VH-VL binders against q96cp6r367to538. Designs and how they scored, part 1

Every score and structure here is a prediction.

Target 1, 172 residues: q96cp6r367to538
Amino acid sequence: SGRLLINSVFHVGAERLQQMLFSDSPFLQGFLQQCKFTDVTLSPWSGDSKCHQRRVLTYTIPISNPLGPKSASVVETQTLFRRGPQAGGCVVDSEVLTQGIPYQDYFYTAHRYCILGLARNKARLRVSSEIRYRKQPWSLVKSLIEKNSWSGIEDYFHHLERELAKAEKLSL
Positions, changes and structure headers below are counted from each chain's first letter, unless a header gives other numbers; antibody chains aren't numbered by Kabat.
F, E and O stand for the ipSAE by ESMFold2-Fast, ESMFold2 and OpenDDE, each averaged over both directions (binder to target, target to binder). V2 = 0.75 x the mean of E and O + 0.25 x the DockQ between their complexes.
[cut] stands for letters that were removed.

## First folded at step 1 (VH-VL; framework fv_rocatinlimab)

Design r11
Fold by ESMFold2-Fast, scan of step 1:
Structure r11 (fold): chain C 172 residues (1-172), chain A 123 residues (1-123), chain B 107 residues (1-107)
Amino acid sequence: as target 1 above (172 residues)
Amino acid sequence: QITLKESGPTLVKPKQTLTLTCTFSGFSLSTSGVGVGWIRQPPGKALEWLAVIYWDDDKLYSPSLKSRLTITKDTSKNQVVLTMTNMDPVDTATYYCAHRDYYDSSGYLFDYWGQGTLVTVSS
Amino acid sequence: EIVLTQSPGTLSLSPGERATLSCRASQSVSSSYLAWYQQKPGQAPRLLIYGASSRATGIPDRFSGSGSGTDFTLTISRLEPEDFAVYYCQQYDSSLTFGGGTKVEIK
């Protein structure tokens, strides 16, 4: 089932928040470096309109598993939707495929980011996540997948929320 | 099938506190993106926004009236309450409550309104 | 606080004519945060346009909105008898304010 990871208001306008999170911004570059992601490659956004665009990110993540792999490769596809070119906010759907972990062919993780403009310099960020299955695992395998995946997802988004709060304080 | 209805006193004396209740159906204030606002209109005059409360208990007030206004919600009762202190004859107006949905609209509009309740302030 | 100034205050027209209503903001407003409402005597306001140019559900296509920055317009291409009402613009880019209204009255 899905989980709500972030549901917070920031004193940053919706357009600026979108730029911070979904462009090749100094904020995003710094955040991924803090997460110790390596081999980071971001494709440019492409699509038939400003309201429907897609990009692909590839990167290597560290794995904190003493008895298993120490890193894994990720392919993340992001699809951006806007209600209109000047809509105050957007929705970004991320599909995250990880290679180099147990049961990698069974599942992927999905994140929905929703940015809602509340005022010129104020926006809400809502992030929810799901684990989605390509193959139906048996209950023990499913429990293992969910335990490990949710731990990583929660750590990532708590770290993101903390860094956004810091960036908010520095915004002038 | 969203409906809202205002209730409260129709006559208030100067310097008293006004308390109005908005009771609604067809939506929940526990739903992400949803808010309820209060707008007033003196007889023959323009609309004036007073306050809004959102699903996450975030509250915004008209800057000129902020010191006089308090907005609260009771999600389980489907109610939003507006309190306005130190009433004056110039506060005589029809008071409306209205629905706002950040998910299903442009995020910034009042799409369903109550019928309004006329509040007269006189000695 | 963003102040919205609507002009003219009163517009006297006959059915079948085109109405053009102006809303000017004291500072730039994102079009995503600009709406128009219609109010008939004794009734609550009705949402017509949101995001400066998008019609709300059930609103006839004779109503259209346009504009960006500080200048916004509501156009009624061919007035019907039921369109004689007061019209208000609203912004929520910074706080929430309504314009003073434009009364569209029969000649």
Scores: ipSAE 0.013, ipTM 0.465, lowest interface PAE 8.3, mean pLDDT 84

Design r3
Fold by ESMFold2-Fast, scan of step 1:
Structure r3 (fold): chain C 172 residues (1-172), chain A 121 residues (1-121), chain B 107 residues (1-107)
Amino acid sequence: as target 1 above (172 residues)
Amino acid sequence: QITLKESGPTLVKPKQTLTLTCTFSGFSLSTSGVGVGWIRQPPGKALEWLAVIYWDDDKLYSPSLKSRLTITKDTSKNQVVLTMTNMDPVDTATYYCAHREWFGELYFDYWGQGTLVTVSS
Amino acid sequence: EIVLTQSPGTLSLSPGERATLSCRASQSVSSSYLAWYQQKPGQAPRLLIYGASSRATGIPDRFSGSGSGTDFTLTISRLEPEDFAVYYCQQYDSSLTFGGGTKVEIK
C-alpha cells in the first residue's frame, strides 16, 4: 500500500539537507508558508541519544472544499534515527494524524524519509509514504480515503521536491 | 447556476441494456475535486446510489451493482453517461444525476429533474 | 452497512407548527457525516443539511439539524406551506445509505 514519492540527488550535504527539512530552518518555514499551513508549532527534538530523537509538529492545513470545512488540524510525530552520532545521513519516520477531514477516525498517513550522504556536498533523499488504517473501512470509504490521501500526499511531496531543487540552485 | 438534465429511453425490455446521459452546465468536470453521481429511486421507495465519476476519471460503483454498471464522461460536451446491463422489472425507477463538490464527501448538492425508466415486456 | 431508520413514517401537522424528524443509525456515524434532503412529489431531492448540523446554501434558518452517534434530528421550527414534503436522511461515514423517509403532511 506504500508509494515512492521522492528519490532524488541534491547538491547539498546530508547534514545540511537534514537541517533544511528537520530543524526550524528558513527553508522549512518558507515551504510550510507556501503550502499555506498556519498555527505551526514544532517541539524540540528529544530522546535518549543523538541517534534516536522524537519531536511533534502541530499545524492547520487548508482544504479546497467550497461546501465544507476550509481547514483541518494536524498532529505529526517524527522519529529520527542515525547509524551513529557522526553519520552522514538519517532516517525520519513521520506519522500524520489529521482532524477535520472526511473519515478521520479510520486512518493516518506515514512517511519515511531517508537521507544518504554521497559526498561532502551531495546527498540522496528518498521518501516513501503509506496510508495506515486504524479501523477497517467499507470499500467505498476506503476508495475515498485512498483518493483523497494520495492526491494530497503526492502534491505535497512533488512541491517539496521542486522547492528543494530550487533551493539547491540558489544555495552556495 | 448549476443545472443537470437526464436523458435516455423511458421504456426498456427485460435483459436489455440501459444507457442514460447526464448533460450539465454551470460547472466543469475539469475542476479538481468535482464529480457527478447517479442515484435512483423506485416508486415509493428510498434513494439508492449507483455510481460516481470524478474530474480525474476515477470511478466508484455501488458494490451490489458494480458488475452491471459503467460510468464515463465527456468533458468537452459536459456529459456523463451511465450504462446498466441486464435490466429487470425491479430496476424500474426514477434515475437522477447529481453534482458533487468534493470527492471526500458523499452528499449531493444539485440534482437533475430525474427520468423515469420503466422495465417491462 | 449502516441502516438508517426514520421515524415517524408520517407526521401530520398544520402550518405554523414545529416538526421534529428522527433518524437512527444501526451503528455510530463518525464525524457527523449525516445529510438531510427534502423531496416534493414529482421533484428531485434538495439538500438541506450536511455534516449533521450545517445548513446548505439558500436553505431557510427554520431548518436545523442536530445529533451525533446513532441519534439525529431534523427540526423545522415553524412549518410553511412549502415545507410539506418527504424528508430523507443519508449517512456518508460507511458507504452511502439513505433512510426510508418521513412524510410531513397537512393535518
Scores: ipSAE 0.000, ipTM 0.477, lowest interface PAE 18.1, mean pLDDT 86

Design r4
Fold by ESMFold2-Fast, scan of step 1:
Structure r4 (fold): chain C 172 residues (1-172), chain A 120 residues (1-120), chain B 107 residues (1-107)
Amino acid sequence: as target 1 above (172 residues)
Amino acid sequence: QITLKESGPTLVKPKQTLTLTCTFSGFSLSTYGVGVGWIRQPPGKALEWLAVIYWDDDKLYSPSLKSRLTITKDTSKNQVVLTMTNMDPVDTATYYCARDYLWGEYFDYWGQGTLVTVSS
Amino acid sequence: EIVLTQSPGTLSLSPGERATLSCRASQSVSSSYLAWYQQKPGQAPRLLIYGASSRATGIPDRFSGSGSGTDFTLTISRLEPEDFAVYYCQQYDSSLTFGGGTKVEIK
């Protein structure tokens, strides 16, 4: 049920890569705008440990639906796991709840981002995703959910990987 | 599989210098954020941190023992060496080396330890 | 220097009972930079918990960590025979220091 979406090395240090992806960075703001996300609100990271932080993102995404709404609202909860105060890497778990799509009460999507430092200016990013079910759909509905969800997930992360590669080339 | 093993003399006379070697496998000290540290434990007493060395040759020492300690690495041999000068009977302890992964400053894999006795 | 005081020094319990171990810091430990280790006689310590509450890989769910500031707790919800050992806390907020240990022994 899970898929590996990114497993690439970038010529960007682990801490900078984390900042690009998980702070209110120019990179993240630009990327979300390129995805045509609107009404974007990012909470600050909060938690009682730098090794365990949480934030919530809310935004509106465009959807291709000729017979229904052309946008949907999203609540994304991210949990950051860090290996210490001077971490050379991190893990971020993301849970994405979408409202305004068919069968929205049946499922949500989850992503795990792993950043591992390889050198001062070099890091590996691995992203894997899965669809999680709150209610078991009958097989035709499950097939539709999975086809549409994986298409969207793959498009999103392929676009992200491409934009990270562009940002990398600017720093080389 | 990650393993670490301590080696060195088991008996040291007062005022001599102790040299211990940690040999490890399953990871590299060329990997960003990885370190190897030394911790000791006198018989029946608590653990005491001594030193750590990181992938970029950055070194941290226990403030109370810093003047007596030197930590070095040979990344190509997968070895870290600790030197401690002016040994005293109170330095009798089991000495452990252990891995610090991703600058955590806590230790996820430990060697078996080597007992060093300081006596005349 | 942050001094860690563990209490009690010894806990005498039977398998199946709950163990609660305390670690108190002389100064506030920022951002829960606290780890817990288990040590059996003749063996090296094993990492159980880091960041005050995160279980290390392979550590059973019966082990949990909690606390912040100056007061931290390790809880073993239901003692197994293999859990009888000495437990140490370690802070890594200001240098690295260990507590004095708590021995969990069979009654």
Scores: ipSAE 0.000, ipTM 0.465, lowest interface PAE 12.1, mean pLDDT 86

Design r5
Fold by ESMFold2-Fast, scan of step 1:
Structure r5 (fold): chain C 172 residues (1-172), chain A 123 residues (1-123), chain B 107 residues (1-107)
Amino acid sequence: as target 1 above (172 residues)
Amino acid sequence: QITLKESGPTLVKPKQTLTLTCTFSGFSLSTSGVGVGWIRQPPGKALEWLAVIYWDDDKLYSPSLKSRLTITKDTSKNQVVLTMTNMDPVDTATYYCAHSEYYDILTGYFDYWGQGTLVTVSS
Amino acid sequence: EIVLTQSPGTLSLSPGERATLSCRASQSVSSSYLAWYQQKPGQAPRLLIYGASSRATGIPDRFSGSGSGTDFTLTISRLEPEDFAVYYCQQYGSYLTFGGGTKVEIK
């Protein structure tokens, strides 16, 4: 099932917050570098309309597990939805497929980012995540997958929220 | 507690314009992320979404009915008004207004509904 | 526009039995933006499930939702007398559309 990871208001307008998170922005570049992600590539946004766009990110993540591989490769597909061109906010759905980890064929992770504009220079960011199963694992394996996946997801979004708060202070 | 109530004429003649008012309590349409929508249901038939209006005055209409529909709000009165032109007997239905909060979504599901008002279109 | 097809049209069961209701979309529903409603005669619809699988506040745990893409299911694990009603699915990934409904009736 899903978990709420970020639900915070920032003194940054919705359009700027979207640019920080979903363009090849200095903020995003710096954040991924802090996470020690390598081999990062971002496709351009493309789609049938300006209110429905898609892109693909590929990158290598470090694994802190002292046994086994020290890194894994990731393919992340992001789909952006907007009610209309003038809407103050957007939704981005992210599907994250990781290769080079145990039980990789059983699951993937999904994130939903919701940006809601509250005022000219004020927006709320809400992020929720879930683990999606392609194959049903045994209870013990499922517990292992969930423990490790949630730990990684929570660390990532806690770090993101902290960096957004720092960037907010520089804008004020 | 969130409550909504529909009001308006129960009988409309063909080709006339229908005006329905939704009066609500327990929330404000000045609250970010809040919207109110209209859904109808002809006797014995399925639900059909008509329109929704959000706190920022943004509006969405059913594409097939858009030319006939207008949705407006009066935040100070806690009211949302739906207007539908050129009524036909086929538009006979129970009309509902409903609350939507789209914190997690830009378009919505409806979590609290009014009791509905039956509008009959006949001469 | 996304068309939702619910099946069966009518499901005849006894109290205590499991009910499984299907909702199929004509194209993929973005982000599992799918809700389920219950409607009893003469009453307004009641939200049961949103986001395909999240149970609404106050809804008993015998109701569960699942599915993604084009295939969605509402399951009632053990029918209570008050569960005999019409059930509607609704997508909100592209505008808003409702399915035709499934009537769950007493055998």
Scores: ipSAE 0.014, ipTM 0.544, lowest interface PAE 7.3, mean pLDDT 87

Design r8
Fold by ESMFold2-Fast, scan of step 1:
Structure r8 (fold): chain C 172 residues (1-172), chain A 121 residues (1-121), chain B 107 residues (1-107)
Amino acid sequence: as target 1 above (172 residues)
Amino acid sequence: QITLKESGPTLVKPKQTLTLTCTFSGFSLSTSGVGVGWIRQPPGKALEWLAVIYWDDDKLYSPSLKSRLTITKDTSKNQVVLTMTNMDPVDTATYYCAHSLEYFDWLFDYWGQGTLVTVSS
Amino acid sequence: EIVLTQSPGTLSLSPGERATLSCRASQSVSSSYLAWYQQKPGQAPRLLIYGASSRATGIPDRFSGSGSGTDFTLTISRLEPEDFAVYYCQQYGDSLTFGGGTKVEIK
C-alpha cells in the first residue's frame, strides 16, 4: 500500500545528507520556500537516546482548490532512528497531519526516509509514503483522497529529488 | 509474531536448478523498509548471504553468485522465491530465509528454521 | 569486498568465565555497520548486536559489543550454560559479508 518516491544514490556523504534533510539547514529552508510553505517552525530534536530522537514541524501549505480553502496548516512529527550513536545513516519516520482540507479527519500521510552510507562521499536515499486511514471513507471519497494526496506527495518528492541532484553537482 | 518457513526440494542433481519458497506471516512485504533475504550454511561451515529483496522490489545479490541467482516476491501470497541455477555438490547447505529489520537494510532479526538441500548424483 | 576474520576459531571456557571474541575487517567498515549473531546447534542464527555496540531486543546485558574501523569485539561478561554456541560477525555497510565464526565450547 505504500509507494516508493525516491531510490537514488547521491555523491554526498550520509552525515551531510542527513544534515541537509533533517536539520535547520540552508538546503531545507530554501526547499520549503520553493514549495511556498509559510509559518515554518522546527522543534529541536529530543529523546532519551541519541539513536532515537523526535521532533515536530509546523507549517502552512498552499492549496490549489477552486472550491475550497487556499491554504492548510500541517503538523509533521518526525522520529529518527540510527543504527548506532556514531552511524552516519539513519531512518526517519514522518507523520503528516493536515488541517483545513476536506475529509481531514479520515486520514493522514506517512513517509519513511532511509539514508545508507556507501562511501565517504556517497549515500543512498530511499523515500516511501503511505496514506493511512483513521476511519474508512466510502468509495468516491476514498478515490478523491487518494488522487489528491498522491498528486501532492509525488510532486513534493520529485521536487526534492531534483533539488538534491542540483546540490550534489555543487558539492562535486 | 514474525515467522518464516522455507520450502522446496531436499535433493537436487548436479547442473539442475534449485527453487526455494519462503512463506511468512506477521509482516507485509508492502510495508516501507521491510525486506526478506536468503542465507545458506554448508554443514559445519560459515553463513553465506545469497540475496535480499525489499518492499520496493529493490534486489541485492552476492557478487560471487549473482549470475546464478534470481529473487522475486509475491506480496499478495506473503512469499519470496529464490532460484539458483547450475547446482553443484558444493552448494549442499541449509538454506534460510530471514526478515530484514524495518529500520535497517541487510540486518536479519527473524529467521526461518532452514531447509537442508543436498546436491548429489 | 570486505573480508571478516574471526579469532579464535574455538574458545574453550567454563560457565562463569568471561568470553572475548574478535572480528577483524580487511578494510574499514562504514559507519560501524557490524552485527553479531549467535547460533546453537541445529538452530537458526539469532541477532545479538548491531551497529557494533547496540543490543537487539531481548538480549541480556552480559552481551556487549565494541570497536570501530577494522577492529571489533564481542564480550560475554559471565558465561551462562545457554551461551555455549557459535558466534558470527557480519558487516552491512557497502555490501553484506559474514565472518567464519567462533565456537564457544564448554571446557
Scores: ipSAE 0.012, ipTM 0.485, lowest interface PAE 8.6, mean pLDDT 85

